# Designs tried in a protein design chat: VHH binders against Uncharacterized protein AF_0307. Part 9

Target 1, 238 residues: Uncharacterized protein AF_0307, of Archaeoglobus fulgidus (o29937)
Amino acid sequence: GSAVDYILEKNFGDRFVKKEFKLWPYYENIKEVIKWIENESDAVAFSSHTARLFDSTLLERRGIKIIPIIFVRHPIIRIHSAYHYERKQVDIFRPGPVIARNTDFKGYVEIRLAIPRQEFNVSNFHVFRLADMLHGEKNMKPLEKALIALKRLPFIGLVEEFEKSMTKLEETVREYFPEFKASVIRTNVQFSPDMPLEERLKIIKNEVGKDFYKKLMEINEEDMVLWEKVVDMYKEGF
Key: E = the ipSAE of ESMFold2; O = the ipSAE of OpenDDE; V2 = 0.75 times the mean of E and O plus 0.25 times the DockQ between their complexes.

## First folded at step 3 (VHH)

Design s11 (from d9 with T50V N58Y; framework vhh_enristomig; at its last look DockQ between E and O 0.55; V2 from the best seeds 0.00; counts 0 for: pae E 3.0 > 2)
Fold by ESMFold2-Fast, scan of step 3:
Structure s11 (fold): chain B 238 residues (1-238), chain A 121 residues (1-121)
Amino acid sequence: as target 1 above (238 residues)
Amino acid sequence: EVQLLESGGGEVQPGGSLRLSCAASGFTFSNYAISWYRQAPGKQREWVSVISSGGSTYYAESVKGRFTISRDNAKNTLYLQMSSLRAEDTAVYYCAKLSYRYGSSTWYDYWGQGTLVTVKP
């Protein structure tokens, strides 16, 4: 998400703000995120790694239109990328960076999965995050909530189709900010690796072994359904 | 059939030490991460520590620097060395095998019966 942050910063300057939040309890996080957006009256673009998603109508009722900018990525690639990103951080307190620096990729997955409230970082991440938009529906399964949220979103990005995603983002945002430019500045942003998706997955499988790769796919079964749905949307000229 | 059997609990004075063991059977022990949990009287179950299949460890802040988790793959046994014990460490200690199956409510598919640790002055 640094690529999208660069685009937002170039377009909005000082009207672009960033903040991190505690993840739990999730309902409290949502309240804090809403208050942050309301209190940053001069800002128009907001970025966070830890902000929970919420029902956008809550702020629309208050006269604030929200355009969530969310990207979906192959779940195994996302976890592997997160591991390598966390390893480069100098944070000595946050679990992600500390665990990533002290173990290999397999150990990173195992340790985070074992710790209560850390498991969502390595299991069905996208589904868990999108389900927050329907958090009031107690009897609905997370994947069902995520698929409904997907249909309601004005924009959904796909990392594997980054340039198409940037074009869609530009079209979506220009409805409210006519001078918004994502396509022009994307030449200064690298988001997709040179290596094809299947080749990178093969490397990861070889790194962790076939048995663990199967386990990793099993704990991300719902994210695979969600990711394939978004891939199909992009393939159909969405 | 997967089985986890804890032992080594008992009574100890504050500042004392205990070593807990968890004997595992019915699965390839070396292929799984395994955790210690504890449950104090009248409280919710609390995660204590984990050891990965490769031997990497992580600890809850409340026990870091005082407890050491380790494993012996040849003996299919998990250990928790506890030192500088406090009254607040009084709990039933459970060994738990990490699940990789989707749909697990706890992300652990097998739990031991527990072993009681009582820290009393």
Scores: ipSAE 0.810, ipTM 0.936, lowest interface PAE 0.5, mean pLDDT 88
Fold by OpenDDE, look of step 4:
Structure s11 (fold): chain B 238 residues (1-238), chain A 121 residues (1-121)
Amino acid sequence: as target 1 above (238 residues)
Amino acid sequence: EVQLLESGGGEVQPGGSLRLSCAASGFTFSNYAISWYRQAPGKQREWVSVISSGGSTYYAESVKGRFTISRDNAKNTLYLQMSSLRAEDTAVYYCAKLSYRYGSSTWYDYWGQGTLVTVKP
């Protein structure tokens, strides 16, 4: 997220803002987000951890075009990165950072799972967040929703293919902002940017142990499906 | 068969202390996070505290600083030391085994029968 924020800030300056919303419940969230967007006259880009995904047609009906910028990555790497990121956060009012600062990675995952109505950031988070686009479809499985959302989104980034994702992002955004440039060096505080995914996973597996790693994979099975789909998209020249 | 059995409940005066226990069986206790919940009369079940398999702990704001969750893996037992008890702490207290199955709102698959804690003058 930080790399993308940097790109947006670089391109849009003070017209880029960071904005957070009440995460729950869903309809209150999107109501607030939509309202904010509708009334925001200066900003053209915003970054949010809490803005939930919705059908863009809701804004289009009001004459507003929005381009969601979403990235997916391997769920284990996502969770591990989230843990380390949250450990560095000083905001003691949010459970995530508090938990992260006071636990190891395994404990972090377990505790986050155990607390009711927490973000599903340690379990199928990407699927959960993408599925929001079809929140009204109560009989549809989250993964199914997410896959449909994936097809409807104008852009989807893959962290493991960051450079290609930036190219795609430029193509997508330049339709509306011709001078838009997406170029940034990917940084990772835990791993070298050029470290292969398999090696990163191996390190994490060694850290948490085989059994817990298996559990991590199990609770992220749907995210894996989604991730693999996006990987395939990029392999096919997306 | 997974079993959780709470004990230690009783009547206590405000400001008093009480220690609850949860005896676990039927699964590898040390491999799972275990939580305490409570349910007051007429209220929804409320999460109280969790301890990870590795011993990391987290508490609801309402009990933070007053309650201490701990575990003895050798005895397959979960504990909740309650201090500075208040009337609002009156509830049936449950222990729950964390489930790793996606789709559940509570993420728990097994609950004990509960033990009643009554805080009154």
Scores: ipSAE 0.438, ipTM 0.777, lowest interface PAE 1.1, mean pLDDT 90
Fold by ESMFold2, look of step 4:
Structure s11 (fold): chain B 238 residues (1-238), chain A 121 residues (1-121)
Amino acid sequence: as target 1 above (238 residues)
Amino acid sequence: EVQLLESGGGEVQPGGSLRLSCAASGFTFSNYAISWYRQAPGKQREWVSVISSGGSTYYAESVKGRFTISRDNAKNTLYLQMSSLRAEDTAVYYCAKLSYRYGSSTWYDYWGQGTLVTVKP
């Protein structure tokens, strides 16, 4: 995330590093991610859009403590935001931006579902991502893996509660970085409030039509379960 | 009952052209994205191209610039215009409809029986 990357850069400067990886196959991805973490001896903060989640005990037994910083977001809002972001990219040859520039939102979803290994971008994205922690559990359902991962993670953020998420992140890392601050310095600038979630969803529903919106919810039903769980956690003050 | 029927396959010389058709019935064709897939002998089935319900197209890198997908919603027919054919394009070609199973996380594609394209060595 842009906001999280900004916060990490402000806190850690040149000890914050970024890198991208080939997503498949899974075991080659995590092999390269682990090498990256070990080889960046001076770095303490790592950001990647393409690093896949793994059981952090793989590094903890080797003396490296890992605190994954992972956010969840309402799945329909996430997909819609990704579409609009990718439409604005120029001279990109990756599938996402190319598809987004050549379609409306409905078409973007339809095409990504049709291409092998791209459906997770529009179907149960968060479950897919979190389930990677238990990748080796062949007989466990993806949602079950994701819910177990959720309980094991030292931190989970909720985009809809970003300020509370940053407070929780500060608490989580306090043992290692007591000076860590997630605040952004501002001078007399007012933030424009976003519209309520339900209003945003209504706009998307009108954009794609009632029947397609129902299909969107169906293909993201596991992400809805996960998201509601995290929402409840933030209501109860974990 | 959903039905997809491919046709137009045959033998061609390298560099030749073919046009495949897929006649669709049993569903509202204009509401669905429709894809072409292919399966070469001894290989797994691979995606070739897709056209959205709104008419937008996308292609696998191996066929980009050589193949053109299109649809005629009035005739419920999907097309694949193939040109500059290579030996590697030899395969059984299938059209496929994306399907959503209501109340389930499982996905079912409806497939035709396929049409064979052979590009001679």
Scores: ipSAE 0.383, ipTM 0.752, lowest interface PAE 3.0, mean pLDDT 84
ESMFold2 (binder alone), look of step 4: mean pLDDT 83; pTM 0.829

Design s2 (from d9 with N58F; framework vhh_enristomig)
Fold by ESMFold2-Fast, scan of step 3:
Structure s2 (fold): chain B 238 residues (1-238), chain A 121 residues (1-121)
Amino acid sequence: as target 1 above (238 residues)
Amino acid sequence: EVQLLESGGGEVQPGGSLRLSCAASGFTFSNYAISWYRQAPGKQREWVSTISSGGSTFYAESVKGRFTISRDNAKNTLYLQMSSLRAEDTAVYYCAKLSYRYGSSTWYDYWGQGTLVTVKP
């Protein structure tokens, strides 16, 4: 469980399912994701860390409408949070948990940057994920694809504005499930961050040093563009 | 100017051992992660192992338990100790100071010239 997984499970019970997939190659991933969605005929809510995004027309042609539920957060906070989360896993096979348990935060970033198809976990992660919606557009740069995908999404969440995100999610999902409740279910869980964003960034900067922190910002420059756009959307009350 | 120079390749029989070296210059060696890659005949270049600036290591599944990556910061040298060599380990081995950046055309890639390892029956 994530907070969103908890909300989906409370609303849908046994109609909420989870599965993980091999990330590559892209077309084998989405083929398995589509089969999973089709085979879980009783399910209406699906959660996965490894299901890749795709053109919604692939499922619309098959009579299935999909509402992607995607959250963005400050890129540096995301990477730091992922490191600490994976560090607690006992998985001996997946690269992320294995690397996280055997190195410090700086080493985790360095090792993943050095390996093809691991770098996206610590460099421009949100751009990587959203660009998949336009995977077939070979002449576009990933940031361009991600920005177009953002405009097409019925919902985008912002971790730093979690309560507003839950309100927007409720509005979006209720178009198809009138009884869906996000805000009410939160009375039984704590969704507030433990520490303000600015303080968390200062702690990370002190942990890795100013030079490495500058490198983290540089390798996530495209993700910063995307995150700032979502922050602005939330300020404007979109 | 960053420079990486590999040595130690050669011919060996199956089950044999070799130690590769990579001499580094033009940067503060101790501050960077460095990797070994290889390219077998007719195949794409593949990642073999990385050692972080702090000395933590990670290996490709195909070599785990048989190969050991290490570094000597005083000598600015990276090593790859290869044991229980197989015909499928035949490749040109490259030392690399790499930092991939997703979503841009910017690469921070420095490669050596490579050293050939041939495992003959």
Scores: ipSAE 0.744, ipTM 0.899, lowest interface PAE 0.7, mean pLDDT 89

Design s6 (from d9 with N58W; framework vhh_enristomig)
Fold by ESMFold2-Fast, scan of step 3:
Structure s6 (fold): chain B 238 residues (1-238), chain A 121 residues (1-121)
Amino acid sequence: as target 1 above (238 residues)
Amino acid sequence: EVQLLESGGGEVQPGGSLRLSCAASGFTFSNYAISWYRQAPGKQREWVSTISSGGSTWYAESVKGRFTISRDNAKNTLYLQMSSLRAEDTAVYYCAKLSYRYGSSTWYDYWGQGTLVTVKP
């Protein structure tokens, strides 16, 4: 489970639910997500790796206010962490876990980039996901959609500023649930201190070599713009 | 100049076999993942198989167990061994070099001219 899932479960108990969906096609995904939210009438907290974002007016018209809890992370660190997470999964059918268990990190990136509908897992992942909020805007490039989506979100987390993100999450959720607690709960979960960002990046660069690292940066250049924007927001005390 | 040149296509009966080759030049072949795509008449190009720079392979569900992708880095050549061929395998087969340029409509920066495979009873 993620730290955020643990926090939500501790605060909401049986009112916290999880479900996974088929990622494609987009409109089938959001129809199933909306149906899930409506059918879980007693639930107030929802977690999914595969629920895609959509125009919030779709649920607002139905009397449901949604507060998305989205975290961004340095793109290269995210891909590297995804690779190691997928390797630990007992899943013989989904391509991510199977590819991760049968190749090294470079091979994982190359194979996923080469396969239609897998490339977003290793290229501009955050931009791809946030751009879904403006899915219908055909003349807008993905980064532009993601930056507009970012401005519309009531909360955005930054993994590299986890403590500040938890404080902001608590502030945001307490507008609706005054007893919500994020900080106290972390003492009941073992959170290892994170290695400094620059050291993590250096380790990855040494693993893949300078040429491949440069290629990783190039295929994630839009995610770098988005990530730097969120970093700046956190520096400004957003 | 960067080039990919496919060969080995032809006409075969259902259940037959063919070996396709893709000769690469103008880039460091061993540093790139290379894919096979195919295009049947009136249809969009579909991905068939990829081999990573390190030799890891992945296949479209429709060809798993029937096709084998391989590479010979000393010869700068990619292969596709096709067995148990079916009528639906009839297509022009393309070799494609993986791109690392974002903002393109394709993830491949170089494509071969293709080699025709026809499966007829």
Scores: ipSAE 0.612, ipTM 0.856, lowest interface PAE 1.4, mean pLDDT 88

Design t11 (from d9 with K97A S104K; framework vhh_enristomig)
Fold by ESMFold2-Fast, scan of step 3:
Structure t11 (fold): chain B 238 residues (1-238), chain A 121 residues (1-121)
Amino acid sequence: as target 1 above (238 residues)
Amino acid sequence: EVQLLESGGGEVQPGGSLRLSCAASGFTFSNYAISWYRQAPGKQREWVSTISSGGSTNYAESVKGRFTISRDNAKNTLYLQMSSLRAEDTAVYYCAALSYRYGKSTWYDYWGQGTLVTVKP
């Protein structure tokens, strides 16, 4: 999220910080994330693409309350958007940009799916990331962990309902920071597709063909369950 | 029905070259991304290279510039041209066809039997 980063920077200025980490192994990652949060004693807003989620009790035991800000979006739209974003990067080190610049969308999915520790970028991404909150629960399937994590989160955003998500984010954050404001961004910057979801999916299906589109849906079936759950939450006004 | 059969392995000296082949049958080869993996003694399987259904390639850092993956869709065959071989390249090399099926614990449904490459001084 560039939109969320912009909102946090506007509200918190110097108290907003960003850092990236090695994703693997899991416990090394969260150890470095926790150290970063503790060392940035003046900061209150933290952003990272590579900081992995963990049980909030780890920081609560250290006297720190964490409010994760997480957005989900339709899995196929997310992958397609990620492909086009990565293509614009001139990064020669990270696999995503390098792969994206050297192949079409279908090849991007195929190559990332084939590479160990890259597959989650094109298969059940949201489930992979949310399941980290219950990483230690070896007897649970990833989707089960993600659904439990979803119930524990103080906030979950839905890209397809961006304005409602911003309102809920504002309400959630204001419990701790009464001056927090997201309303200006809602009027000046639109990050929701101007094209209906169904039409965007039809364009992608036409681009990759019906058979490959079906394969995309199959490798993202867990993310579809999770995304549909969040869609239902937003329809019911949770 | 679906079969992947690797060949071309053997013993070579450091700096030598080998060409591995993977003959595929029982599926529409041209519609699949196909990878080379290797497994050295005492190690987990390591990804080496992938070629997409459209012919785009990618390589592990350790083999980039030394290995070339290619495919011949008319012959249903995948190749790995290996040059400047090192002792660290000693492994059983496997051909693997990408899976797209829900509920799989791995993303490859079809693996070959492997072909042994030994690089020794």
Scores: ipSAE 0.599, ipTM 0.826, lowest interface PAE 1.3, mean pLDDT 87

Design t18 (from d9 with W107F; framework vhh_enristomig)
Fold by ESMFold2-Fast, scan of step 3:
Structure t18 (fold): chain B 238 residues (1-238), chain A 121 residues (1-121)
Amino acid sequence: as target 1 above (238 residues)
Amino acid sequence: EVQLLESGGGEVQPGGSLRLSCAASGFTFSNYAISWYRQAPGKQREWVSTISSGGSTNYAESVKGRFTISRDNAKNTLYLQMSSLRAEDTAVYYCAKLSYRYGSSTFYDYWGQGTLVTVKP
């Protein structure tokens, strides 16, 4: 999300704000997120790694229209990218960066999977996050919630189709902000689609071995269903 | 048959030390991360420590600096060295094998029977 953050900052300047929250418990998180949005009265663009999704009607009842900007990517590529990104952070408090700096990629996955409330970072991350839009539906499985959420979203981005995603984002946001531009930044921001998806997956598979790669696919099987649905949406020109 | 068998629990005075062991059988021990959990009377199970298949370790803040997790892959055995024990460490301690299946309630597919640790004056 650094490329999207850059685009939002270029378009909105001081009206773009960022904040992080405690993820748990869910209702305390969304209470603080809603309060943040209400209190930042001059802001129109909001970014967070830890703001959890919720039923948009909660803000619509308060007179606030929200356009979620969410990107999905191949789940194994996401986990591998997160590991390398977190290794670069000089953060001594957050578990992700601390674990990433003190182990290899396999250990990072195993340790995060073993710790309660860290496992979603390496297992079905996108499903976990999107299912939050239907958090109140307790009898529904997480994948089912995520697929319903996907149908309700005004925009969904696909990292592997970044240019098409930016075009769709521009069209979606321009309905409310006619001056919004993503194309100006598209050529200036170095987003690394340089290596084809299949080659990146082969490198990771060679790094971790066939057996562990199979385990990575198994713990991300729901994210694979979700990702493939978004891939199909982009192929069909939705 | 997958089994995890804990041992080494007992009664100890505050400030004392104990070493717990977990003997594993029925699976390739070296291929899995293994965790220690504990459950105090009337409370939910809480995570204590994990060791990865490669030997990397992590600890709950409440035990960091006092407990050391280790493994001996040749003996299929997991250890928890506990020092500077406190009354709040009183619990049944469980060995747990990491699962690689999403949809399990805790990402652990096998648990040991537990070993009781009592810290009292």
Scores: ipSAE 0.616, ipTM 0.862, lowest interface PAE 1.7, mean pLDDT 89

Design t3 (from d9 with L98R; framework vhh_enristomig)
Fold by ESMFold2-Fast, scan of step 3:
Structure t3 (fold): chain B 238 residues (1-238), chain A 121 residues (1-121)
Amino acid sequence: as target 1 above (238 residues)
Amino acid sequence: EVQLLESGGGEVQPGGSLRLSCAASGFTFSNYAISWYRQAPGKQREWVSTISSGGSTNYAESVKGRFTISRDNAKNTLYLQMSSLRAEDTAVYYCAKRSYRYGSSTWYDYWGQGTLVTVKP
């Protein structure tokens, strides 16, 4: 998110660049993302909310070492946060913001699920994003690809363990940029959620009802497997 | 078994109005979002409108302000009120319920048979 963008801008200044790419309606932009990275010869840090992930060896073969910075979050919390974020956008053209401004959280999820290609924002989001790193593998299911990608990543963040994630990010990036710092210098800057995970989930469950909450868990079954593996990695102190 | 049955189509002149209905059975209608789609001759099916279980609505840009989606949960029926009809609205209109196949993690749609709307001068 925004916190990681702040840290990258603070460390790299003008060598940090941001770009958004068209994902809809075709859900494809890997070639455009690779071209962007190649063409930004002076940049070393890249951020995008819409860029699809890709096999890092595609750029490593061209002499560009890639360090993906990816965070995983409890799937239901992610969807709820996306709803509130999109509600703040004054966008009359993109489906997400329009839907979010005109309905409650339950309606937002229901309408997104009813429209083809909008379901990716509310169903197994993390799995489909990580599976993009093995895009060339046609014989594997998305969850299988995501778990292989997870094992190969030099870094994976967990929003629920944000401070520990930032420490791991600093250690990872410092292999290549020794002066990189992922610490908060200003007292008023916060990077951690202020409400415990279980309390947030209970609030959401009460908001949508137990039956719809069960549906949310079912349509995010693969993301739950992925999230639980990352939680276990953080518990084991890797 | 999810079943959807559309009705109300017909021929109308440009600027006219029609009201489509979709009778639903085989699931708890009030608990699901339901959509209208259309398919013009030689074109792909396109999304027209969705109504959530709570009554929130969303529309494709091409029909916004002219079409109104609504539901009657007591009758298990979805409606599409079409006004200011144009030649480009000529299509077979379908009612659709999207469903998730647990275990395979795939999405699929239940479709009605469709109802033809023809806008001719």
Scores: ipSAE 0.586, ipTM 0.846, lowest interface PAE 1.7, mean pLDDT 86

Design u1 (from d9 with N31S S52T K97A L98R S99T R101V Y102S G103Y S104G S105K T106S; framework vhh_enristomig)
Fold by ESMFold2-Fast, scan of step 3:
Structure u1 (fold): chain B 238 residues (1-238), chain A 121 residues (1-121)
Amino acid sequence: as target 1 above (238 residues)
Amino acid sequence: EVQLLESGGGEVQPGGSLRLSCAASGFTFSSYAISWYRQAPGKQREWVSTITSGGSTNYAESVKGRFTISRDNAKNTLYLQMSSLRAEDTAVYYCAARTYVSYGKSWYDYWGQGTLVTVKP
């Protein structure tokens, strides 16, 4: 999300703000996120790794229209990328960076699976996050909620189709901010990886071994369904 | 029936040492990562350490270098060797195991009853 953050910062300057929150419990997170949005009255673009999604009617009742900017990527690539990102963080309190700095990729996955509330960082992450839009639907399974949320979103990005995602983001945001530009700015940063997806997956499979790779696929079975749905959307057009 | 039973807690002076044990039954112990947690009076339960099925270990920064987690798969037992104990280590210590069926489809969390560690002068 540093590429999208760069685009938002270049378009909105000091009207772009960032903040992190405690992920749990859900309603405390949402309360603090809503308060943050309301208190940053001059801001129009908000970025967070830990702000959880919610029913847009909560802010619509307060006269605020929200356009969520969410990107999905292949689940295994996401986990591997998160591991390497967290290794670079200088944080002695949050479990992710601490675990990442003190073990290899396999150990990182296995340890996070063993810790309640940490498993979502390595198992069905996208489904977990998107299902939050229908948090109140207690009788629905997470994947069902995530698929319904996907249909309701005004925008969904796909990292593997970054150029097309940027074009769609520009179209979506320009409905409310006519001067918004993503397509010009992206040429000044390295947004798209040049290595094919299948080659990247083979590298990871070789790193962890076939047995562990199979386990990674199994624990991300729901995320694979969701990711394939987004891939299909991008193949069929918007 | 999955059961976890902690032992080894007690009172110790600052700078002292204790060894906690957790006897596990009812699941394939050697196949799972197993963790230690603690809960101090008036505080939330916090993660202390985990050991993977392969023997890789990890620790919360507050205990790193002072605590050592280990396992004996033949005895289905988890250990926590605690040294250089401080007043802030006073807590009930819990053994925790997470098992699963068909990865990502069903998760089962098991907790022991806990063992009290009190660090007093």
Scores: ipSAE 0.410, ipTM 0.751, lowest interface PAE 2.5, mean pLDDT 87

Design u2 (from d9 with N31S S52T N58Y K97A L98R S99T R101V Y102S G103Y S104G S105K T106S; framework vhh_enristomig)
Fold by ESMFold2-Fast, scan of step 3:
Structure u2 (fold): chain B 238 residues (1-238), chain A 121 residues (1-121)
Amino acid sequence: as target 1 above (238 residues)
Amino acid sequence: EVQLLESGGGEVQPGGSLRLSCAASGFTFSSYAISWYRQAPGKQREWVSTITSGGSTYYAESVKGRFTISRDNAKNTLYLQMSSLRAEDTAVYYCAARTYVSYGKSWYDYWGQGTLVTVKP
């Protein structure tokens, strides 16, 4: 489980459910997700890596209030972390783990970029996922959709500000579940993370070389815009 | 300008072998991952294999163990060695270099003209 999954399970027990879906095509995915939410009538917390976002009014019209819990992370750090996570998985069928175990980080990125419907895992991932909230807006570019979706979300988390994100999540969820607790461990002393963001980015740049690092930044330029907007929101204490 | 030119296609009997070539120009070939795709009549174009700039390879499950992708950076040429060919391998084979379109809606693929492979008894 992720830290958020742990928190949801701790708060809701059997009322927390998980399911994965075929990512494509979009409308079949959201049809199955909506059915899942409706059929799990006793559940209140839902987790999935493959459930795609959609216009929340589709469920609000049916009397269901949805609070999406979405986290944004520096795009290059996200891709690098995904590569190392997938390398540790024993899955012999899913492309991510198979590619990750059989090449280096640079090769992992290049192979996923070359395959249709795999490229979003290493290029503008957050924009791809958030743009799904406005999937029907065919004349709008993905970044434009993602920025509008961001403004409509009741919550957005930032991995680089995880403690602040947990505080915001608790505040947001408590509007509907007053006993909800997102703070697992509270301490009166500050504990620094092992490695700052900037230093981790330098390590990645040294690993792949400056030219490929520039390519990573270019293919994630839309995610950088989105990530910087979320960073600014957290600096302003929204 | 980016140009890709495939060759080496032809008719072959089931179980036979063919070697496809793709001559590339107009870009720094050695710095790019390059792919093979194929399109059978009436079907959508499907990805077959990729070789990275560093030489790592990845294959579609349908061709894994039967096809070998390779590159010669000195000749700016991509190869696909096909063995144990089956009737379902009949298709036009395309060399492709994929590029990112800034703030666009999709990725752009540079395609060659294709080379036809026909597997028949």
Scores: ipSAE 0.695, ipTM 0.881, lowest interface PAE 1.1, mean pLDDT 88

